# Designs tried in a protein design chat: VH-VL binders against Rho GTPase-activating protein 7 (ROPGAP7). Part 2

Target 1, 201 residues: Rho GTPase-activating protein 7 (ROPGAP7), of Arabidopsis thaliana (Mouse-ear cress) (q8rwq4r167to367)
Amino acid sequence: LALEDIDGSPSFLEKALQFIEKYGTKIEGILRQSADVEEVERRVQEYEQGKTEFTFDEDPHVVGDCIKHVLRELPSSPVSASCCTALLEAYRIESKEARISSLRSAIAETFPEPNRRLLQRILKMMHTISSHSHENRMNPNAVAACMAPLLLRPLLAGECDLEDDFDGGEDNSAQLLAAANAANNAQAIITVLLEDYGSIF

## First folded at step 6 (VH-VL; framework fv_lecanemab)

Design d4 (from a1 with heavy chain D107G)
Fold by ESMFold2-Fast, scan of step 6:
Structure d4 (fold): chain C 201 residues (1-201), chain A 123 residues (1-123), chain B 112 residues (1-112)
Amino acid sequence: as target 1 above (201 residues)
Amino acid sequence: EVQLVESGGGLVQPGGSLRLSCSASGFTFSDYGMHWVRQAPGKGLEWVAYISSSGSTIYYGDTVKGRFTISRDNAKNSLFLQMSSLRAEDTAVYYCARGEWFGELYGYYMDVWGQGTTVTVSS
Amino acid sequence: DVVMTQSPLSLPVTPGAPASISCRSSQSLLHDNGYNYLEWYLQKPGQSPKLLIYLGSNRASGVPDRFSGSGSGTDFTLRISRVEAEDVGIYYCMQALQTPYTFGPGTKLEIK
């Protein structure tokens, strides 16, 4: 879906993911530190103008933000509202082993193949980064905090239909709290998928 | 708990140089980007410079570009601002500030500030 | 560079009354990602600046509910629902959309 261009060549997203896997693993705070917004926009425009390869001397923080830019700009979330609901239901199982098994089943049985492949590909990059946490200071929880809101957008938007979720408030304080709670749930789900990547994918 | 302490300010003549330091404690310094912000006497705030947590990304304000150099030493929990070719207009209180980033939220907001160190450029 | 302006520059307020400060930018601070890269800071007399609001409307940790930020694009407002004596100081808006980051000139809030 988002990983290949129409002609089957690697997409902008796929090339950025490969760059981070190759050159980002030793960069402290990779995926957490934001690059200047104008630098990210400049690099996206340069790609569209024919600079389609990321070289070793690129700023890894800019490339990391290019990944986030693509995910934010996707017309549909990488994980649909119904798939987010399935993940949240599985995550709420109190037994760790049953939780992991249920998450694996939800992904294998309910996700459309293109969405499953996209999620797995992004998690592979995230897993690679977190496996080098001694060098980059980005453990699974930290990587999940950075990426989860982009992967589980319907959860943050209050589009998941679980009735006991707090999906929005009336005032600014309630809105901020609701956003934080949704972000925490998204982060927790992605953290489990990341920590138990080999058992789930 | 979390604290930033600036030092190195003083009186310097126009054309001179001065190095400011900022010492961090109570948090993992190497996880955060850092800023320098200044305030001239009786004037507003002016952003001076930014450095990413690893030191690989650096930005400067237009008035200081080419004259000031921001750097950091993560092993010593220290941020620096090397100032050269100082002008009377550089007279200000200089603050260091921690750049916070909230996961997916793309941006740098300054959630912890030092007390400032005063630089006076006078002939 | 993005130019920031604030209005009013001086704001005398009766204790317990509401207060409103306007901030305008020379270009839109709304990014394609849907966020406004606008922050509000308060500098109390003799103190360092403190973050109040980030990304246009999000209250920073520890900031009282009486503070709220609103607006989008080029026009932003900071509101205090009931001004208290401890709210005295200079309020600055700042854009963080592009470097160099730029502050507004500041609004001095004083108790009448």
Scores: ipSAE 0.000, ipTM 0.444, lowest interface PAE 15.9, mean pLDDT 83

Design d5 (from a1 with heavy chain D107S)
Fold by ESMFold2-Fast, scan of step 6:
Structure d5 (fold): chain C 201 residues (1-201), chain A 123 residues (1-123), chain B 112 residues (1-112)
Amino acid sequence: as target 1 above (201 residues)
Amino acid sequence: EVQLVESGGGLVQPGGSLRLSCSASGFTFSDYGMHWVRQAPGKGLEWVAYISSSGSTIYYGDTVKGRFTISRDNAKNSLFLQMSSLRAEDTAVYYCARGEWFGELYSYYMDVWGQGTTVTVSS
Amino acid sequence: DVVMTQSPLSLPVTPGAPASISCRSSQSLLHDNGYNYLEWYLQKPGQSPKLLIYLGSNRASGVPDRFSGSGSGTDFTLRISRVEAEDVGIYYCMQALQTPYTFGPGTKLEIK
């Protein structure tokens, strides 16, 4: 239901993603530059009160933050803990050829269909933005830095099946190191998915 | 060497117009976003406007929006600020500055500044 | 708009002594990417501003190691470990998280 309302019409998230694809590609720092929290909350409230369409004169940074707001408020991550584990295992493969093949297989074979559709839809928008990096200065690494924490929440929370840093930790410095490694891995995974988008999807 | 040189400042009457220029040398101008920042006599710094490297993304400060237009000519290594409907409160030294970024993160920090050009709006 | 404040606004310092300047933002400058979009600039008398610190804690090229930036979210500090005569001027913090970009009011560092 993240991409569609109960009646099958496009959701708030889907409309925001379409707006960014149409009007955000030439906006420098799109997805990185933040809008006021109050303006984002106001726009979300306006949607709930019947202003269901984004017009051409909307602030692209406010719409970008609306996307992030929706992703933060989702009751479950776009990518589940087990799916994060599958992506991390594939990413750790030394050979680039085998890595890409394994990421493709992990997404195609292990992801529930709704999660795969949601991830692919969001990555499509992100890929569109990074494909215009000469104008917007948001290359795949920059887009991944902004979006990876919202897409791979279980990886950053230590909820993956292979690693439970928070449950096992008496040493706070070891927990901080594990958290930093998780953040770097999340960004790196999303970066590969963007750079090799056509080979993976 | 990397340099920015502003010109076009002067005395102008309220309601008048003025065009500022900034000439860049010593770096590939078309690779960098550019800022205008101003400083009223005895006052602090106020950010005025930004233009991206291609010219497609433009932002203005609230006090100048609708009255000032930032533009650039990459073939001439030049940045411009067209000022209209000038007010006494627009009296300031106007600086152009280069927007730089770091790694995969774009912060557009102003690492190179011109010497400034003075605009005085008075009758 | 994000409002920036600084304290103190006037800072008389003995040469060789340490100095600290505080900067506060009305909203968090910590982006989802983990970086604070806070910059520090120095304007020496009769000169253009010069970049000191970007992304909260990174020293700009050519800036001496006696300058350091720290803090996160809404509270930031610029520290000078040993003040030199050449450090006299007005120090400004600036947020670059969202447009319009906004400067603090400035802190005047004076020798005495």
Scores: ipSAE 0.000, ipTM 0.496, lowest interface PAE 14.2, mean pLDDT 85

Design d6 (from a1 with heavy chain D107P)
Fold by ESMFold2-Fast, scan of step 6:
Structure d6 (fold): chain C 201 residues (1-201), chain A 123 residues (1-123), chain B 112 residues (1-112)
Amino acid sequence: as target 1 above (201 residues)
Amino acid sequence: EVQLVESGGGLVQPGGSLRLSCSASGFTFSDYGMHWVRQAPGKGLEWVAYISSSGSTIYYGDTVKGRFTISRDNAKNSLFLQMSSLRAEDTAVYYCARGEWFGELYPYYMDVWGQGTTVTVSS
Amino acid sequence: DVVMTQSPLSLPVTPGAPASISCRSSQSLLHDNGYNYLEWYLQKPGQSPKLLIYLGSNRASGVPDRFSGSGSGTDFTLRISRVEAEDVGIYYCMQALQTPYTFGPGTKLEIK
């Protein structure tokens, strides 16, 4: 339901994703550059007051932050803890071809339909942006860096129960290193999903 | 044991070409971005190039753009630096180093370094 | 490009004494995520560089407690509380906020 309202019409998130696909492809640093927090909050409030359409003259950075706001405020991560674990296990396969095949299988076989649809829809927008990197300077890696923490929240929160990633957790240096590794893994997973979007979805 | 071993260095004439290799062992090579860093005799460190874990993202230092090509073969746990149009100022010890580029503004630190391979460009 | 400078460039120290090295960047290295993308590396004579400090103040694995990093934005300091003979070498700061990555010129630490 994140993509549709109760009556089946496109949600705020869906409309924002469509806007970025149409007007964000030539905007340098789209999805990376933050808009003013007050302007983002104002635009969200305007939606509630009936300004439900994004017009061509909207600030693309504000719309990008509206997408992030919605994803951050979702009660549950777009990808659950168990699904994050499945993606991480598939990603760790040494062969690139086997890795892509395993990621495809993990998504098709373990994801609930609403979660798979949501992830695929967001990745479609992200793929569109990264496909225009020569204009917007946002390659797949850069887009993944901006969005991965919002899509794979359980992985960054340490909610994935992997024996190989057991953290002794005793000092701040070890904790920061673990957090950096988790963030790098999240970005790497999303980057593969973007680079091989057509093979996976 | 995590290690990186460079090879391929040697003496080359100005204008020549040379290919450096870096062999990785003891870790899952395909999970890490990789760097090349060089050091001219008696001089400081200069970052040369980066390639992401998948090979999709590549960055070069300004002095080598258009002349050097970084590449990798994850199936062989190998990193390469193809050097062309070599100049006397390219004379240096070349190190490969393990790291990861995490977005444009959050690069991973270089925690493992090879022993280096020496390139001498002289007539 | 971000220009990195270090002072002093030459640092003779008495064994057991404290030592400090300053590093300055031409642009702020503080990211919106709250971290400073500054690293410190040590190259001992005849050896490859080794990571000492990452993200401004975090000690790398295996690095002794006597090493510490501090600072924010454009001004950073590496401190050694009690210099030992094994600490001799060239210390480099490096910015990792944006490409091209850039190193400082290095500070040579020697026992006097």
Scores: ipSAE 0.000, ipTM 0.430, lowest interface PAE 17.2, mean pLDDT 83

Design d7 (from a1 with heavy chain L105P)
Fold by ESMFold2-Fast, scan of step 6:
Structure d7 (fold): chain C 201 residues (1-201), chain A 123 residues (1-123), chain B 112 residues (1-112)
Amino acid sequence: as target 1 above (201 residues)
Amino acid sequence: EVQLVESGGGLVQPGGSLRLSCSASGFTFSDYGMHWVRQAPGKGLEWVAYISSSGSTIYYGDTVKGRFTISRDNAKNSLFLQMSSLRAEDTAVYYCARGEWFGEPYDYYMDVWGQGTTVTVSS
Amino acid sequence: DVVMTQSPLSLPVTPGAPASISCRSSQSLLHDNGYNYLEWYLQKPGQSPKLLIYLGSNRASGVPDRFSGSGSGTDFTLRISRVEAEDVGIYYCMQALQTPYTFGPGTKLEIK
């Protein structure tokens, strides 16, 4: 239901994604530039009060942050802990062609349909933005850096089996190293999915 | 082919001035921040200056602040370093280097470097 | 200013052996966004510096997988799994967290 309300109408998230695809492609720093937190909270509240449509005169940075707010507040991550583990295993294959093939298989074979559909939908918007990088200055790496932590949340939280290898007990410095490695892995995984979107989906 | 070529180096007396140039080719110059980095003979690398893709954000190293001015001309794909009040300690090979794509304050890695131009400050 | 130190400053290595270079910063290079703003550069004799690693652990385009970067906060390591003759040169770490950006003193890698 992340993309549709119970009555089958497009959700707040789906409407925000459509807005960014239509009005965000020429906005420099889209998805990277933060809007005022109070303005984002106000716009979310307006949706709850019946202002369910995004108009062309909306601030694209506010709408971008609305997408991030929705993803952050989802009860469960768009990609589950087990699915993150499958993506990490596929990503760690050193051959680029084998890596892409394994990522495609992991997504097709291990993801529940709603999670696959949600991830694919969000990546479609991200792919559209990065395809206009000469206008908006957001290349695939930049878009991935902004969005990866929200899409692969269990990987960053240390909930994936492979991240337990970096649990140094109560050593805070080992925990910081694990967190940095997880963030780099998340960005790299999403970057590959974005650059090879057409061959993976 | 992505390339940066420095020019304008030479011998100058203490207290003098020089203008270094860096010509960019093979990429959209206006999309990238740019850096100047120097290396004194037999010494390590020292970061000198940065200018954002639009030219609106500029930073200098402490040793050159107030004496050097970084600038760019995006229409001509050129980066400049105007050096004044030169000292013997400014003797170095000066490199231009390509920076980040968006002018992000913390994303300044240098992936393409020129061959360098030598500045010698001596009487 | 952030002070960068490297150890060792001179690293003679046997061909095919592994090599490690340490880099330390006077303050944390870990940003609130989760990234370490630490880079590694190699300057081969008579050549311009070349980027090896950015954001602590990411290999630059064209850099062989025998090179890896690790570490977080104030302690970082560049590792070469099997040193080749073409790896000879001076290795520099650099912090890009805040201006002025600062390089380490360099580590000279030589073949024994």
Scores: ipSAE 0.000, ipTM 0.426, lowest interface PAE 17.9, mean pLDDT 84

Design d9 (from a1 with heavy chain W101Y)
Fold by ESMFold2-Fast, scan of step 6:
Structure d9 (fold): chain C 201 residues (1-201), chain A 123 residues (1-123), chain B 112 residues (1-112)
Amino acid sequence: as target 1 above (201 residues)
Amino acid sequence: EVQLVESGGGLVQPGGSLRLSCSASGFTFSDYGMHWVRQAPGKGLEWVAYISSSGSTIYYGDTVKGRFTISRDNAKNSLFLQMSSLRAEDTAVYYCARGEYFGELYDYYMDVWGQGTTVTVSS
Amino acid sequence: DVVMTQSPLSLPVTPGAPASISCRSSQSLLHDNGYNYLEWYLQKPGQSPKLLIYLGSNRASGVPDRFSGSGSGTDFTLRISRVEAEDVGIYYCMQALQTPYTFGPGTKLEIK
């Protein structure tokens, strides 16, 4: 289970999110800076071996990478392909106020409740971090850059309904441009969701 | 003007130790991750080590693991590379470079480089 | 570790002519996030390296628009639309997908 274990207790992901909210807000570059891969692997193994609590003296960058590890290993993306399409369509609206309203409606009307709750929970942690940007130097755009690929994976995999279709296995430049556009869209969408978190959720 | 200045290079015997320093000015040093990159005479570039802006995340190249230690002092705007068990193959110009290192990175790049300091290990 | 190769290793070019340098990686540099973790650096004679391109195709701040990067996966190209005398030096590609970061052997660009 993403946020809860089978017995209803907080999951590894939920515990890691709570740790970052409590101890990560003043850590420079939190969620941005990578921890040593071996340390992250060791900490995940320790959880599996019964070290289920994060203590106050843990490395916040290791805990941040544990969150990313869990999100990468989820059986399905927090936001499905169809939900990504709904978000992208809303995001493309030129008027900023209409865009925000459409994003709110897309989330409320098209997301399955478990997916909405998971996205909201992760964005809550991300919003908490970005609200302390004067201390940690992670503004909404920076937090979105780190987390968007993990939240909107179908958008980056080309699984969303995009009007700009490309067939370019032959043209590496076309592939690169399409990938860059998808990543920029994912980051921009998550940035709006963070900036207007209270209005959208 | 953003500037990185390396120092501490010199001649050292095989098996010896040497400490390199890199002094930063013109930017908020504590906001940036830092790299060490080396270049042997007449050869190409080799990445050596990385340290995050807070100092909590450190990575090394395979050739230097267990022998070199990267560290920083943000209060002094300084980066260090402590080198031990030096070998002839460690002879190179050592550059410090400013960058960012992330687990799911957009910007792994090194955008500001020092002038380099020369380390010669006699054989 | 990821092995990087470049071709040509020596590139004599006439001033004002276009130039292209190829870079190949031993494994794909395309991450699940949609980016290719490939960078290009230029080292001019007697100088420190300078960043030209990051994430495959993004031009670094201050780099002239005559420089462009392209490619995906294992095959990448750096192009200079009109070579100028100031472009002389050694060009390195580098993968930043995984540590240890690895550089290509370098391509020496010289004026004919």
Scores: ipSAE 0.000, ipTM 0.439, lowest interface PAE 16.2, mean pLDDT 83

Design f1 (from a1 with heavy chain G33Y)
Fold by ESMFold2-Fast, scan of step 6:
Structure f1 (fold): chain C 201 residues (1-201), chain A 123 residues (1-123), chain B 112 residues (1-112)
Amino acid sequence: as target 1 above (201 residues)
Amino acid sequence: EVQLVESGGGLVQPGGSLRLSCSASGFTFSDYYMHWVRQAPGKGLEWVAYISSSGSTIYYGDTVKGRFTISRDNAKNSLFLQMSSLRAEDTAVYYCARGEWFGELYDYYMDVWGQGTTVTVSS
Amino acid sequence: DVVMTQSPLSLPVTPGAPASISCRSSQSLLHDNGYNYLEWYLQKPGQSPKLLIYLGSNRASGVPDRFSGSGSGTDFTLRISRVEAEDVGIYYCMQALQTPYTFGPGTKLEIK
């Protein structure tokens, strides 16, 4: 449903992803540079009122923020807490080849099909952007920094099994460290998925 | 020297399949959108399809949707058009063309064209 | 789909005389960014098409100054200030505003 409407037509998200792939690849700072909040809200409202197509003259930064808006507003994260735990465990494998193989297996074996399709679709757009880093200045690490918190939301919220024992009340500096580590792990996981996209999907 | 060379054309029976290739040289192929355009004997130009530089964005003309597949191999500097369920009206010279742009306007105008390869669909 | 029309379809010209070809689109090709997404191509006898004009009025690399494009919205003109023998061929306009991209029917320019 995230990628298609009930009648089977492409959803707002799918149309926005296609727009970025076609018109965003040469835009410097795409996905990083924020558009005006009022313009993003206006465009979302226009879709709700029947402007269901993106024209090629739309502002790519506005469309990029529309993608982030949709992902942020999803009732459930694209990657569930259990799937996030599986990705984190695979990522922690020290051997590069074993890590890639384990990430492929985790995605194929543990993800529900709708979640796998959604993640793959979003990563395809992100991979397209990072493949044009000479023009847009957005390498895999930069794209991952922008998108990882929206894709691996449970990791950032401390909902993964490996982090259940964290004592959150005693020390503010320990909480800041935990939050920084979670953000770094999310970015690193997405970076690997982008750099080795063809081997994993 | 920037150059595009098509190959793979020939005579094929209605309902048959044929794969066209286009070899690029003299430029960074992976940076460019690519097009296929055809021209039936004595007729005008008809746009067939384009593919983005990474291969992720593809669009087809209405007459070929569901029957033709555009693809590319950036490591080999090659563009392809897989044609299936061929009809007599697909008889044409098929050109590949490079999509150039002006600044950030994303026109993808066709500044470099190959010499064309002839496809004849006949019994 | 956007329908493109051209006039005249046949254009006999005396060498050295000016020539103009009109192109009309079924919808506006003027983008909110201020540009018209219209292109002109020339196909000389036995040759592949060549780009002449992009974004309504910009001459492609290597195209002589005698060629110029003008117009906005739905009405466009290609002008040749002084026609030379090497200008013989079929001229096509094309819209690149919306997929599928569509060509006009072509205008055949011939020497009288």
Scores: ipSAE 0.000, ipTM 0.431, lowest interface PAE 17.4, mean pLDDT 84

Design f10 (from a1 with heavy chain S54R)
Fold by ESMFold2-Fast, scan of step 6:
Structure f10 (fold): chain C 201 residues (1-201), chain A 123 residues (1-123), chain B 112 residues (1-112)
Amino acid sequence: as target 1 above (201 residues)
Amino acid sequence: EVQLVESGGGLVQPGGSLRLSCSASGFTFSDYGMHWVRQAPGKGLEWVAYISSRGSTIYYGDTVKGRFTISRDNAKNSLFLQMSSLRAEDTAVYYCARGEWFGELYDYYMDVWGQGTTVTVSS
Amino acid sequence: DVVMTQSPLSLPVTPGAPASISCRSSQSLLHDNGYNYLEWYLQKPGQSPKLLIYLGSNRASGVPDRFSGSGSGTDFTLRISRVEAEDVGIYYCMQALQTPYTFGPGTKLEIK
């Protein structure tokens, strides 16, 4: 479980998510603007050495990149290949009402509880940020663009069965087009999950 | 209807100062980050400076750091570039360009450009 | 700073023929968010630059579909499927991954 340590206390990821919700909502470009990679690495190392609390004077961009670092380093994607396929299938439904209902069902029926909990927790933070877009300039589309590749990793890697229509192995240009389509689909899926967060979770 | 108009260019002596202005119309100026980009005669494009929509984030190109100051007045739909310690190599057409917009999913591209204002630094 | 290079620097093209311009960056432009922060701009003679492509492969509003951008990491290509007379000008790639933002030297496309 990425959200709790063995003793049940909040994990590094959970503490970083709480920090962004409390101190990141008024920060322009939060989650989009990158921090110095050396400062991010230093802050991750400091946590491992016992600096387990984020204080109000931390750099929000560094904390945002700490969240991305944790998601990148997870042994497996927050959303598995089969779960990505289920989300993509639901997203392709033309009717908005049927799409939302199908996304809710896909998450409830195909996601293991730890993965559903992790995705919901991260989306809660993302939803909070996008709800303050007047102050931080990050609407649901912008937040989704920053986070979708980290959340739907198998979709970008071409591990979802629905992507087989785009067999890039025969043609390099087809491969590049397939990769661009996968990135756009990932962002679109996460955008819907953010815009209809309360209906889906 | 969306338009950016630069002004303030002219002939200035080496070591002198000059203030460029960019007037925006046809869109909500306060929702967009803004850039200054320059082009020396017969040369390529060089990015000069960026300011975020609310003015809280500012970046400069290495050539102009410490000499140029970017600022904006959202109430007047205006962007400024205060240039000091001007050198012959600062001679260029200076373009004002609109950056990412408030809430846009894509960042850093410049989708609207002004016609440019010419700065000539010569004795 | 990220250094951008382009090839060729001069590109004479027969009308109706395809054209390709290469752009290379000294560092990867692929962000952890999965996007390549590479843009293409066209400056026609006597005019201001105009955005053609953003995030590597996305066409800007009003840009004809004969223009396409591709590539990832450090290697990018702008392609024009059938060059028209109005495509004459200088093409610049630009990285927007990190400040200072940097342009390539430009590729001058001329009708042969």
Scores: ipSAE 0.000, ipTM 0.436, lowest interface PAE 17.9, mean pLDDT 84

Design f11 (from a1 with heavy chain S30D)
Fold by ESMFold2-Fast, scan of step 6:
Structure f11 (fold): chain C 201 residues (1-201), chain A 123 residues (1-123), chain B 112 residues (1-112)
Amino acid sequence: as target 1 above (201 residues)
Amino acid sequence: EVQLVESGGGLVQPGGSLRLSCSASGFTFDDYGMHWVRQAPGKGLEWVAYISSSGSTIYYGDTVKGRFTISRDNAKNSLFLQMSSLRAEDTAVYYCARGEWFGELYDYYMDVWGQGTTVTVSS
Amino acid sequence: DVVMTQSPLSLPVTPGAPASISCRSSQSLLHDNGYNYLEWYLQKPGQSPKLLIYLGSNRASGVPDRFSGSGSGTDFTLRISRVEAEDVGIYYCMQALQTPYTFGPGTKLEIK
C-alpha cells in the first residue's frame, strides 16, 4: 500500500502514522499493546465507508493495530528477500561505525525507491515513539520487537540464506532455533536503524 | 534467585585444552547475551568473549581469537568456553556474566556475575 | 582497540569523605543515539565484580544514590558523595561502544 491515494492525498497508512506521532507518544505500551481485533476491523471498515480522518479522541492502540493490519495485508514485504540479506550482512559487521555506514549503503544501493520510502516513513514514526520511552516505556528495541516481523518478513520466512536445504528441515527443535535466530536478527537490525536513524536516513 | 555458577577450572599444561561451563538459574537464560571475563592473579579485568541470546552473534578478545570457542546450550541453561592451545598468560579466574536482555540490544552491561573458576596453566 | 585509563590508581580515603575516580578513553564513547557506552564496576575483596553504573550515568539496581557517574565523550568521573567501609575495593571503568570491550586498569579504594 502506497503512502498516497490516487488524488495525491495521504493514504490510510500515512494518516495512521501521523496520528501515532501526534497522539501516541505518551501512551504506555503503544505498538505493543493489542486492541480488540473486531474493533480494529470495524475501524478499517469505517475508513472504507468514508470516515477517512482519525480524530484526537480515538484509541491509539486501535490506530497502532490499524498500521500493523495494513503492513500484514501487503501482498509483498516492505523489504524484499534480497534487501533483507543486504541488511543482515551489513548488521553483522563488528565495528559500530562500519555497521552504520554499511546499513546506509545497503539501503541506498539495493532498495527500490518505493520500498526505501515506505521503510523510512515507518521507521520515522517508530523513532518518534522510541524517543519518548521515558513516557511510553517503548525503547528502540521494544518498538523493533513489535514491528520487525512486519517489516522484514523474508528474513523470518527463511528466504535470506537461513534455510537448511538438505538436512534438519523436519527437526522441530532445529526449526524453532532457526526461527528464534531470525526473529532476533530482524529485531536487532530494526533496533540499529532506529538508534542511528539520523545517520542512516 | 538469579545465579551463575562456573565449573571446569583446574591445572593444565601449556598447549593443553580445557572446557569451562557456566550454569544459569533463576532467570530465562534464553533471553540474555552472555560474557566470559577473566582476571589474572593480581591483575585487572579482561573481557574474553560474548555470545548473543540465540547464539548467532559471537565476539572474542584479540588474545584468545582462534584458540577459544564460546558456545551455549539454552535447553540446559549452560554457557561454555572451550580453551585450546593454552599459554601461561591464560592463567586467571574466569567469570561468566549475564549480558543484555534480547529486548534491550545494545544496552551492553554485565549485571550478574558468577563466583569464578580458576584456570592455572603451568608445567 | 579503545584504550581505557584511570586516575588515581590508588585512592586512600577517610571514612565519610567524598571520593572521585577519573576514566579516560582513547576514542569518544558517545554514540549518535545520544548515549555514552561507559560502565563502572566494583570488585570488593574476595568477591566477583558488580555493576555500579551503565550508559555513563545510570545507576544499576540496588546501588546506593551516593554513587554517581558523569561525563561524556572521552572523560568520565565516578563520584562517591560519602565513602563507607563497604565501598572498599577496586573500581573499573569499561567501554562497551565497540568490540573488543576494554576495561580500565582499576582504582583501588582503601580506608585510611
Scores: ipSAE 0.000, ipTM 0.434, lowest interface PAE 17.4, mean pLDDT 84

